# VH-VL binders against q9nrl2r1430to1533: the designs that were tried, part 61

Target 1, 104 residues: q9nrl2r1430to1533
Amino acid sequence: GGVHELSAFEQLVVELVRHDDSWPFLKLVSKIQVPDYYDIIKKPIALNIIREKVNKCEYKLASEFIDDIELMFSNCFEYNPRNTSEAKAGTRLQAFFHIQAQKL

## First folded at step 23 (VH-VL)

Design p5a
Fold by OpenDDE, last read:
Structure p5a (fold): chain C 104 residues (1-104), chain A 124 residues (1-124), chain B 107 residues (1-107)
Amino acid sequence: as target 1 above (104 residues)
Amino acid sequence: EVQLVQSGAEVKKPGESLKISCKGSGYTFEDHWIGWVRQMPGKGLEWMGMIYPGDSDTWYSPSFQGQVTISADKSISTAYLQWSSLKASDTAMYFCARKTFDYKSGYTEYFDYWGQGTLVTVSS
Amino acid sequence: EIVMTQSPATLSVSPGERATLSCRASQSVSSYLAWFQQKPGQAPRLLIYDASTRATGIPARFSGSGSGTEFTLTISSLQPEDFAVYYCQQYDDWPYTFGQGTKVDIK
């Protein structure tokens, strides 16, 4: 099922990237724009990195892929207060992800 | 393999407009910043700016802010650098470069692949 | 902006000899420092990133060291193809900036 799973990961990442609420997650947060980000978030990650890992076949298990996606959301909620646009977008995107992930 | 292929040499006159291109291949274009670097004849390298094709986030160096426009079309994996009105002082080699990320070593971002360069000559 | 200063401007060495290039930053750039090689008529080529990590495909004779404001590129045994201009570049702050370059030529 490795090839099939890889395709599923690729497709899911594409769907996440294309989602309207993906904007906080497309790329790593800039330490220049957000100087304290990396003092708080110790395991930064973004969709471009996740897609790179998928493309390089670095996810051997679906759980590993899911863990990285969940980490991405966890980082968002850790750094951003609930009433921020980033957190709200993250909440919606995570809900979408959870639905799509059931297909994995 | 990762490649950046730039458009051909340009010979222009002052006052003319110009748009040069940089096409990426061998990777997911929208997931990596593309930067532009100027190298005047016999001189060093100067960062002009960079763009993230995935969301069109664009940064300019202060010296080039308002002097050029950086854009990208992710549908064709191409980034652009353009002038509305060239000056003789714009004569230079222009390079595009891809910024990557090392997610295995502290998630640093650095430029790893470069285009072959586009020579722009502006003279009366 | 952060000013990067390289020294010497020109370094003359014989094939097989060790070459040591210096790069200084006007303020700390941590380890966000890259080294590039450029030959006449060619694009720059990445040699080292994060101050000391050798890029893929780069020969082991190239090594980078340093952090903060002082950095060094070392070519342990200069090969004929290594005669070129070398640039350091910081990516700790925007705008990213290059040193003025060190030309390594044949003695």
Scores: ipSAE 0.915, ipTM 0.956, lowest interface PAE 0.4, mean pLDDT 96
Fold by OpenDDE, last read:
Structure p5a (fold): chain C 104 residues (1-104), chain A 124 residues (1-124), chain B 107 residues (1-107)
Amino acid sequence: as target 1 above (104 residues)
Amino acid sequence: EVQLVQSGAEVKKPGESLKISCKGSGYTFEDHWIGWVRQMPGKGLEWMGMIYPGDSDTWYSPSFQGQVTISADKSISTAYLQWSSLKASDTAMYFCARKTFDYKSGYTEYFDYWGQGTLVTVSS
Amino acid sequence: EIVMTQSPATLSVSPGERATLSCRASQSVSSYLAWFQQKPGQAPRLLIYDASTRATGIPARFSGSGSGTEFTLTISSLQPEDFAVYYCQQYDDWPYTFGQGTKVDIK
């Protein structure tokens, strides 16, 4: 296909995925590896899903996109104690997101 | 359009190494698991394993653990299945498949698109 | 591993008739159950996922039901192109496992 300019949402997701602290968020938590995860987290989400929604133009407002990203972090902090690697990564990534989101 | 295209048929001898490929297109390759399925001649389907190209997280079925290596190169949207030393019993059709996710309801993950298959024949 | 058992092994049906395929799991797989269709020389095609959700582009004559350990695939009115082998597959636990398949052929 032709060369396409990344939208603001697309670009931000790429930056999040490339971030060193994205590892807990790249894909949905495995029900097999974490059997109780979906008993606690009722609206699971991950960067791959968010990117899919972006690619399908499902976000009509920046607030909708931001809400999903914040949900992703909220889920992480709800399930993972603050002293875990996941929560620490989430804290750093969320801070990065908040800075980058100023471009939206 | 989502598509998985696998490498061509292989004719090998026992003891030889082999690496077959599965190239994805029409979607963000690194964001979906790629699974491999074996189908021996006239037999059913067997999950071998799967890989998440985004972080190279790889799962093997116990029966295939240590028997094959699954890998991926997200830069070219390609997943691989390889043997270090083929056996006659490795003769089979091998399919790759993409795992998708339902984020509308249930947040489940299931395999929706399949490659056309790669026939591997191993005989002396 | 979870063992998936399909029945019958072969189902002979006339065009236009109803076909009912069964799939049983050795333990509960909740609704993490998919049905695939495979024709000779072709890759499997997803028909149903999450036990009862029809995949995109799949005709309405295909329907899935069940949960836990008992599942059913129904073809309300068999069409000529529906003669094939059908597999159920659980994705509740690793390793994912298929049933041995049900061959639907023409009576």
Scores: ipSAE 0.914, ipTM 0.956, lowest interface PAE 0.4, mean pLDDT 96
Fold by ESMFold2, last read:
Structure p5a (fold): chain C 104 residues (1-104), chain A 124 residues (1-124), chain B 107 residues (1-107)
Amino acid sequence: as target 1 above (104 residues)
Amino acid sequence: EVQLVQSGAEVKKPGESLKISCKGSGYTFEDHWIGWVRQMPGKGLEWMGMIYPGDSDTWYSPSFQGQVTISADKSISTAYLQWSSLKASDTAMYFCARKTFDYKSGYTEYFDYWGQGTLVTVSS
Amino acid sequence: EIVMTQSPATLSVSPGERATLSCRASQSVSSYLAWFQQKPGQAPRLLIYDASTRATGIPARFSGSGSGTEFTLTISSLQPEDFAVYYCQQYDDWPYTFGQGTKVDIK
């Protein structure tokens, strides 16, 4: 998209990273600490990768950006049972994202 | 252009403390692991540890656990390697390196950019 | 930790010739293997990651192959700037480890 869309994507990523519940999503899950993660999750993604894609202007449409963020949350819910700290953080951050994404 | 710039060479005596730095530019510093590698004179390369500046997640190789401190200040895009009490055996070249990721063909992470090195000489 | 063993220790080659460097892991590292070049007084330079993927800006004369425990770096036509020490490194498990290096000397 245009310059205003790239700035909006960047601002939203900054707000997500700053949120208290971002901790499960800042970087990719370690295959060393969680050996089975990549047996279950085939399209891994995290906020650092999304920010890299924003910085490289790889998102041409807001829907592409939203799709990556929603993929991030769906991976969390697929791997983690709902009562885990990770899933609870994901639920709260996703709710925050939906509010902020209305600006896109 | 991604660049890692390390602090200058150091000449120290045993028992002195030291903190060397690695400043990253040309990318989002907090989004990439920074690792430290030792190369003793005439020897190969050894990983010492790495830190994710975004959350300070820090991993040490077992041989270096408790021997050095790895830290970062993401507000100034800088990672650090620190000794509380240097030994003559700490004489070496120290490199920092940035970890990156390839997300296009599947998850993988690897070290792509390296600092120029900091020579530390500790003479008894 | 995973021990990486390189052979030969030194390889004497004329410019324009082919060089073949070997790296063996003490256990499978799948394809989580990188190759680095280092010249005296310089930092390591990434050549290959994921066993066979060339890093950005690396000439096509450098190629990597292998998986599991056995890996090869091939330089198809050595240039004067290619005389250096080459290291393999596994990143399958922590701590990440390097091989001891192969020195490629001018003959």
Scores: ipSAE 0.825, ipTM 0.932, lowest interface PAE 0.8, mean pLDDT 94
Fold by OpenDDE, look of step 23:
Structure p5a (fold): chain C 104 residues (1-104), chain A 124 residues (1-124), chain B 107 residues (1-107)
Amino acid sequence: as target 1 above (104 residues)
Amino acid sequence: EVQLVQSGAEVKKPGESLKISCKGSGYTFEDHWIGWVRQMPGKGLEWMGMIYPGDSDTWYSPSFQGQVTISADKSISTAYLQWSSLKASDTAMYFCARKTFDYKSGYTEYFDYWGQGTLVTVSS
Amino acid sequence: EIVMTQSPATLSVSPGERATLSCRASQSVSSYLAWFQQKPGQAPRLLIYDASTRATGIPARFSGSGSGTEFTLTISSLQPEDFAVYYCQQYDDWPYTFGQGTKVDIK
């Protein structure tokens, strides 16, 4: 049900945030530090935003929640070359997510 | 309800150290930047810096770099502003403010909620 | 840093009249511009963000316009509770900076 799903989303976000490879995803990329980021990434998202959406019960379906998480990773891989620390972290975190998401 | 509650007024002497606090509630503290703003008596507002409690990423305004230390303890939803050695010129009102994000329209980030302010008076 | 300049320094207006406040940026800040209201002994209160979006709970008589380097805050019909100091603030570049403020007082 909705309540159980909400709890599952909350727990998964907590686990993602606590993961060692969450650092590129905790908050929105700063346009001051990365001036061209928002010229490339048109749907920016981060774990803090996703958690906010969870807290506000904005995800009615698990697929919507998963879509936002996948968008977050997609943005990372779109902007960051494969050999960057960000992309490597993203690869590991995404693998972790995919395992945890099986519980949803 | 989102609230920022700051520590009480301080009366200090030059050379003394000071640490004031800003406690957030009604939201996930670690997911929002907390900024500090100085307002000297009868003057305007000045950004001092901001911190992201989730990873302790901290930005200082050049004018305040090395003059103060901004920190946070996300376990108690509290941000701090501290001086190692106060000067008379540090006499001012200090505000903390929460930075929010509008993920529904443009993904902009702006400061929406403010603490009530902490008056710091430094005099010999 | 980006310098924000407000005008006029003081604006004397009668209750019920229109108040127009200006804010100029030394370089483009796009639409990353907020307006705050501050009353004596109180914290600043967010009125407008993103140049023209009214914050939650803010009366419709407050409106913001502009982009780039020129911005305007308009109070269509000044109410007694509107007499205060108003600040613009850019958040396009670090450090974030405020204008020096416009005091709106009673004519």
Scores: ipSAE 0.903, ipTM 0.952, lowest interface PAE 0.5, mean pLDDT 96
Fold by OpenDDE, fold request of step 24:
Structure p5a (fold): chain C 104 residues (1-104), chain A 124 residues (1-124), chain B 107 residues (1-107)
Amino acid sequence: as target 1 above (104 residues)
Amino acid sequence: EVQLVQSGAEVKKPGESLKISCKGSGYTFEDHWIGWVRQMPGKGLEWMGMIYPGDSDTWYSPSFQGQVTISADKSISTAYLQWSSLKASDTAMYFCARKTFDYKSGYTEYFDYWGQGTLVTVSS
Amino acid sequence: EIVMTQSPATLSVSPGERATLSCRASQSVSSYLAWFQQKPGQAPRLLIYDASTRATGIPARFSGSGSGTEFTLTISSLQPEDFAVYYCQQYDDWPYTFGQGTKVDIK
């Protein structure tokens, strides 16, 4: 791709990645480490994939970008019980996202 | 354009330490695993390990666990492979490779781009 | 670890002819199978991933098939630049493992 000015989506993804609670979301869950993950989660997604889609200008609407972010959190809460570190991190990161998304 | 550029050939003696590098460009470095592969002279390919620069998650093949150290510096888009004490048997070509993901179909992850390789020769 | 076995070790083919390379896994790897081409002094080049998907920029004469434990790479009409060593690689389980390679040379 070409060199472009950072869009609102790009900036928000950077902020999400840099957040302390981003660790469960940086990359796809390993099938090797979590053998049953993909039996439960049918639409896997992570911040690296979302950033790739942003870089390739695949989001034409803010709603599409938001939908992918919400899917990422939904997957986390579907697979992880509420008392897990992953779910707790997801809850905090999602709250942060909802605040930042108001700028879109 | 995605590129992986590795450091130059090395000629070492047994017992010496060595750190070789692999610099990625043309993509978001921290968002893709970097793997290392050994190819001994006239032999096949062997996965040594891989690292995710975004969180430094690192995997080693059992045969290489404790034998080498894989690291990365995402600030300069560079991954490293290092030995504390080289052996003659470490003589080989070493490749780095980028792991990508197919998010449009099966969400599989595979290695698509490779460095040009770094030849390491260890002899007394 | 999963053992990948390729056959034949060497395949002698004339230019323009069809080449068929086999790869067997010691246990099922589903479709998590890639094929690589390597020429002397060069890095491996990805040809096929997910058993049958051709990588970007790879000529249509290269095709992959199979699933589970049996896989095949086919070169429909061998070109001069296709003489090389070909490796299959599974990425279903860690450690990832390669076959020992098949050398395709000129008959």
Scores: ipSAE 0.914, ipTM 0.956, lowest interface PAE 0.4, mean pLDDT 96

Design p5a
Fold by ESMFold2, fold request of step 24:
Structure p5a (fold): chain C 104 residues (1-104), chain A 124 residues (1-124), chain B 107 residues (1-107)
Amino acid sequence: as target 1 above (104 residues)
Amino acid sequence: EVQLVQSGAEVKKPGESLKISCKGSGYTFEDHWIGWVRQMPGKGLEWMGMIYPGDSDTWYSPSFQGQVTISADKSISTAYLQWSSLKASDTAMYFCARKTFDYKSGYTEYFDYWGQGTLVTVSS
Amino acid sequence: EIVMTQSPATLSVSPGERATLSCRASQSVSSYLAWFQQKPGQAPRLLIYDASTRATGIPARFSGSGSGTEFTLTISSLQPEDFAVYYCQQYDDWPYTFGQGTKVDIK
């Protein structure tokens, strides 16, 4: 990647965070509120962690950034039945991400 | 560098209101929980509550629920702790602390950076 | 709430010697345990998280061990700057709770 990709990743994360359907993804799921989540999801991730990794330049390849975003959605669909508010938000945000990611 | 800078010491009378602040810099403020800890004179540490500035998700320890208000303004990277009516028993040192995450080894969250403390003295 | 009990309340140790601090939880907290150091007039400083992981910049003489309900902080060769109060804290369940502290004094 390069500095233009890092700037684009930063902007894309901002756009994801601002999206109305970002609410399940802003921060890690609480094990206190959702006790079984971490029994099922072994590689948790959220937008705040992804933004920190972008800001620290920890993504060496664009594919690594995309993989973390897709992992975030995959976790949502693995834990939540497809008719839940969380899964529906995930579907809409993922579609938005795919459109914006075409610009990378 | 990450810094948490708290507002200065306060000398107040019982019944007065007070709002103290914790300003974060050197990181994305809205992406990290900020917690508040009380230390009464000569005593240990007590968690009061914490807030996630990104969505204002706020958790209070039961002993402090209804006793204080925790808030944040992410546009100025600042968290607040406030009392509507101070009591003498509120005399203490108050610390803010930032929660972070270790995403390289099993994803865990812990408090890594602390503010310098704000001494609040409530006396007649 | 999970009660954290520290022992001893005060530990008198000569510089260069080993200090061993104990922390017991009223129920299992798995490995969700941190140790903090607090010197007079200062904010707490994180030493150990996840029971045994040293925080960034913490000297190797500090080590943590244990899981479940019983935890230990060891300072292998006490330095003059290590005389302080030490707190354990669980973060398994809300509210997060501290032990009452162990004061490490010069002998």
Scores: ipSAE 0.809, ipTM 0.927, lowest interface PAE 0.8, mean pLDDT 93
Fold by ESMFold2, look of step 23:
Structure p5a (fold): chain C 104 residues (1-104), chain A 124 residues (1-124), chain B 107 residues (1-107)
Amino acid sequence: as target 1 above (104 residues)
Amino acid sequence: EVQLVQSGAEVKKPGESLKISCKGSGYTFEDHWIGWVRQMPGKGLEWMGMIYPGDSDTWYSPSFQGQVTISADKSISTAYLQWSSLKASDTAMYFCARKTFDYKSGYTEYFDYWGQGTLVTVSS
Amino acid sequence: EIVMTQSPATLSVSPGERATLSCRASQSVSSYLAWFQQKPGQAPRLLIYDASTRATGIPARFSGSGSGTEFTLTISSLQPEDFAVYYCQQYDDWPYTFGQGTKVDIK
């Protein structure tokens, strides 16, 4: 627990950020550039926020960490039509995440 | 502890180039926007622009578009403000500031930490 | 650009008294409003964000209120260390903009 799980969460977030398909997920979607996003997506989240929550030990259970990552993908698929570049990147990154998450 | 440390004061002549720096520590540098603010002697505060170091997404206030270059090198946790040709009217104090997020109160973003400022004096 | 207008330009207040500073936006900024304190020779210091939320380490005598176009910063019991210039700033739309500042002089 504790230190070992934090290191594993940190490793996984770093691997997600480094992945070629991370670009839609690095930071929160801009309300200025995408005005309706926050009308549709009620629980916004991004990799930079997840990394900060890991660094601050905000996750009490591994399931909470996994839930935030899955929420990030779910938001992407809810807002973006399936054939957009964002949704395609999300599909590939989620597949990568599922492989890495089985190691937790 | 989050800190932003800026490069030292500069005395320059009109027409010279200048690049000043803002080094962040105590947090994941690439995950937070860095903004630059100008304060002319005896005047208020003006946003010049901001950059997200993680992907170099850069926004300029219209008054500063084309007047300065904002950049970052995330490998050394440093943001930059740069002039190719200084004017006397560039004499001012320049601050960098870090943007953060409040994910507990609805994922709001705002500027919380500030550098100490860099005084730039441009005179003939 | 969204113009932020502060009043009064200068406010003279005795220690222990209440200070009330006003900030008006040229269009609604919802609650995306911050207040900063700046002392001579120093960087701005964040006091309030989201119109009413105190930043970490800010004393309870500082409070913010308002939404839309009208905002207020209140210092409920002015202390000698509170003399400074106070700026409001909107972050609803780019470019972000500051008000011109209110100087608080302690009598």
Scores: ipSAE 0.721, ipTM 0.915, lowest interface PAE 1.4, mean pLDDT 93
Fold by ESMFold2, last read:
Order: sequence, then structure tokens, then C-alpha cells
Structure p5a (fold): chain C 104 residues (1-104), chain A 124 residues (1-124), chain B 107 residues (1-107)
Amino acid sequence: as target 1 above (104 residues)
Amino acid sequence: EVQLVQSGAEVKKPGESLKISCKGSGYTFEDHWIGWVRQMPGKGLEWMGMIYPGDSDTWYSPSFQGQVTISADKSISTAYLQWSSLKASDTAMYFCARKTFDYKSGYTEYFDYWGQGTLVTVSS
Amino acid sequence: EIVMTQSPATLSVSPGERATLSCRASQSVSSYLAWFQQKPGQAPRLLIYDASTRATGIPARFSGSGSGTEFTLTISSLQPEDFAVYYCQQYDDWPYTFGQGTKVDIK
């Protein structure tokens, strides 16, 4: 994408990271702390990886950026039962993301 | 370009405190673990611990738990290793290293960039 | 913790010849294994991660192989700048651990 699109992606990632409910998404889940995670989740992703991809200008379309963010939430809901703190945080952060993504 | 710059060599006495630093540049500092490695004179390498500056998640190797404190200040892109009371056996070279990830063919994490090292000498 | 054992301790090789370094883990580490080069007074330099993937800027003469408990670093045509100590390191489980090192000397 263009320079202005990449700065918009950067701004959105900054807002997501700063959100109180970002804590399950800042970095990849540790296979040491959660041994079965990678048996279930085959396309892992987190905000630090998404920010790296933004910084390296790897997103050509806004849809690619949005797809990675939605994958992040989908992984959360696939692994975590809906009554967990992780899934509740994911629900709130996803709602925030949908509002902010309208600015793209 | 990614760089890790460590604070300069230290000559200390047993019982003194010390805090050494590792400043990262050329990348988003808070998005990468920083680890600390000790190399005693003439010896191999041993992991002491690591910290994720983004949330301060901190892991210590068992032999270093309670012996050192690892911390970070992401506002100045700096990680720290500190002792409250140095021992002669703390004489060593100390390296910091950045953890990164390869996400193009699958996700793996590994340490790619290293600081230049900080020599700490503790003697009476 | 996972013990990494390297052999031999010292390897004498003529320039232009092949060097083969071995690393064994006390339990499977899958492919979570890295190789580092270290020269006196310098930081370790990453050569190989994920058992066989060359790090950026590492010459093709360095290759890694193996999985599980047995790993090999091969230097196919040794250059003067390759005389150093080489460490394997597992990153499958915490604490991450290094082998004791293999010193590669000129014969």
C-alpha cells in the first residue's frame, strides 16, 4: 500500500496495543506455558508480528492487514472458551477494532 | 539497522550494587524479548533470563532466580541487568540479545542480534 | 533442563576442507536449535536457526541438519575467518541452553 495507508495501519496497531484488553495479543502464546496451543492453532499471529509487517511495508492492501487482525481474534476464540478472560478481552478489543477500522 | 549497545566495562568490589544496560535501536523495542547471557572467563554461554518490554513479562533461568533483576524501560528502549550485592563469582562478560521471529514459512523465534558485551570484574 | 552435548571439543581442519560439528540434546527439541559462532572478545553471531535455516547474510558454506536429539553443523570449505568456537543452543524449553562449544582450529 501507499505511505498514507501504512501510517494508518501503524496508528491502528498503536491504538490496539494501548487498549486495556490487548494483553492476550501482544506476543505469541508460549508453547511452554500453554503446551497444546500449537496443536490447535496452525496460523499463529499477534500484534508484535502485525506491527513488524506494517514496519516492513508488507501489507499491499488494507484487506490483508484487516485479515491478519481478524485471524488474531479468530485464533483467540478458537482456542479459548467464551467464558474465559482471554475470550472476553478478545470480544471487547475486536469491537474496538471494528470501530477504528472504519477510518481506513 | 538493528543495534544493541551495552554500557561500558565495570570494576567493582564484592557487596557493591551494579546495574548495566542494553539499548536497542532500529526496531520496535517493546515488541521483542531481550535476554541476558553470562560468559564466565574461559567458559561457555549460559542464559540468565529474558524480558518482554511490552508487558514486562520476565523469565529467569533457575540458577539466576533471586540472584539478579532483569528490567526494561520501553520509553527509552533500554533493558537492564542488576545486582544488589556483587560477588567475586559474578566476574564475567554479560551479553544482551534480541529475540525475533520468522513468520514467512511458519512461526519460529530465535535470538538474532547481540550487544557487544559488558565486562564486569569483581575483586577485592 | 535440557543438556546440550557438543563433540568434538576441538576440531583441527585445513583451510578449504570440510568441518563437521555434532550436537546432541538430552531430550527431543524438535527443530528448535540454533548454531552460533564466537570469536575471542566478540559477541556470539547467529549462523543457523530452526536446525537448518541460515540466518540473513550467512554464507552458503554453513549448513545445519538434524532434528529431535541429533544435530550437525557443516562448514563445507573452511575459510580463514571461520576459525572460532561454535555453540549449539536449544530453544524448545526454558531455560534455553547452550552446548559447551567446539573450537575449530587450523590444522
Scores: ipSAE 0.787, ipTM 0.927, lowest interface PAE 1.0, mean pLDDT 94
Fold by ESMFold2, fold request of step 24:
Structure p5a (fold): chain C 104 residues (1-104), chain A 124 residues (1-124), chain B 107 residues (1-107)
Amino acid sequence: as target 1 above (104 residues)
Amino acid sequence: EVQLVQSGAEVKKPGESLKISCKGSGYTFEDHWIGWVRQMPGKGLEWMGMIYPGDSDTWYSPSFQGQVTISADKSISTAYLQWSSLKASDTAMYFCARKTFDYKSGYTEYFDYWGQGTLVTVSS
Amino acid sequence: EIVMTQSPATLSVSPGERATLSCRASQSVSSYLAWFQQKPGQAPRLLIYDASTRATGIPARFSGSGSGTEFTLTISSLQPEDFAVYYCQQYDDWPYTFGQGTKVDIK
């Protein structure tokens, strides 16, 4: 896309990071704190990595950016049971994302 | 270009406080762990701890737990290492380093960029 | 914590020759092993991560191998600028730990 699309991706990541429910998604899950995570999740992703990919212009289509964000939530729901704090935060942040993504 | 610029050399007396800094530029500061490494004169390297500036998640090596404070101010892209009461044995070179992630081969993380070092001399 | 032991402590090598540095971990660190070069008065410089992957801009004469507890750094044709101290570092478990270093001197 052009300068408008890159700015939109940057702004959306900023808004996701600022959201109160971003805490499970700011950085990759620690293999030291959660030893089995990478046995289960094979395509890990987090907001810091997504922001780096935006900064490096690695997303050529809005759908690619949206796919990484949705992968982030999908990983959360795959690893975490529904009633965990992580899954609840993921549900709320995903709802916020869907509202903001309509602007893309 | 990624840079880590540390504060200048310090000459201190035992019992004084000190706060040294590491300013990052050329990247999104809050998205990368910053670690601190001590090198005593003529000795090897030892990790002191690290902080994730985005949420202030802070880890200390056991031998430094309670001996120093690691902090960050992401609004000015700066990490800090501080002592409340210096000892002569704190005389050393102190480096900050940025953790990078390689998301193209298993999402590994490692320290790639280093500050120039801050020499701290503590003597009576 | 995981103890990293390097050998030899000092290695004397002529320019153009091969240098081989060893690093042993007190328990398996899988491939979470980095090699650093440090010259007097300078910061460490990352050479190798993940045991065998060269960092960006590192010359091909530097290669790493090994996994688990045994690791090797090889400098295939030593250049004058390669005389330095070399450290291995594990990042499998916290705290991250360095070996004590191997000093590579000219012969």
Scores: ipSAE 0.754, ipTM 0.917, lowest interface PAE 1.2, mean pLDDT 93
Fold by OpenDDE, last read:
Structure p5a (fold): chain C 104 residues (1-104), chain A 124 residues (1-124), chain B 107 residues (1-107)
Amino acid sequence: as target 1 above (104 residues)
Amino acid sequence: EVQLVQSGAEVKKPGESLKISCKGSGYTFEDHWIGWVRQMPGKGLEWMGMIYPGDSDTWYSPSFQGQVTISADKSISTAYLQWSSLKASDTAMYFCARKTFDYKSGYTEYFDYWGQGTLVTVSS
Amino acid sequence: EIVMTQSPATLSVSPGERATLSCRASQSVSSYLAWFQQKPGQAPRLLIYDASTRATGIPARFSGSGSGTEFTLTISSLQPEDFAVYYCQQYDDWPYTFGQGTKVDIK
């Protein structure tokens, strides 16, 4: 990816992290607190990991970056029922992401 | 380069309060847990607790719950360990450490970088 | 809490010889096991994580093996700078816990 794309990824991640609905996504789910999480979710990911990948320039294509973000939301919706606070937060954050991603 | 730099040695008396610090650099501070480890003179290592600066999620080992307070200020990439009232038995070396994540093979989380340690001496 | 027990307490080894350190967990910790080296007056240094993965910059003479409750750190050919205390640490459950350490000194 180009320098401009990298900067865009960095900025978008910052915006996601600062969003009020980012709390379920800031870090990996604790297997101690949620013992069955990793029995269900096989490709865990969180915003801190995504930001690390951005910082290390591991996203060569915007599609790769978007895929990881979508995976993050997919995991949330797979594990959390619709009526949970996590799922509701995820729904709102994903909508925000889709709007911001148009700038990529 | 990832670095954790801790505040200097402390000499205190029983009953005094103390707050020591651990400053991270070379990485995104708010995205990694910071743990605190106690090492009493001539003894082994003991986990005290850890904090995630991004949301202030804080875990304490049972032995240290209510005995110390762990906090962080992500705006200055600094974590803290504090006592409201020191005891002689708090005399020890205190280390901070960064927890990282392996997102390439198993998504495990482990501690990789350590501060140089802060010696705290509490005596009458 | 999960109790980590290291053996032996002290291991005397000649330079160039193999050193084998053991770590036992009171219950399975899967592969969530790390090894640290600590020299006098210094902070611990990560050697091995996930039971068998060598940390960045760690010489190939250090290797970790095991899973579940039994783990081993091996130094294939002890160098002068390897004389230190070694700790195992589990991060499978909270609170995280260390072994009591094995001191490797000169025979």
Scores: ipSAE 0.915, ipTM 0.957, lowest interface PAE 0.4, mean pLDDT 96

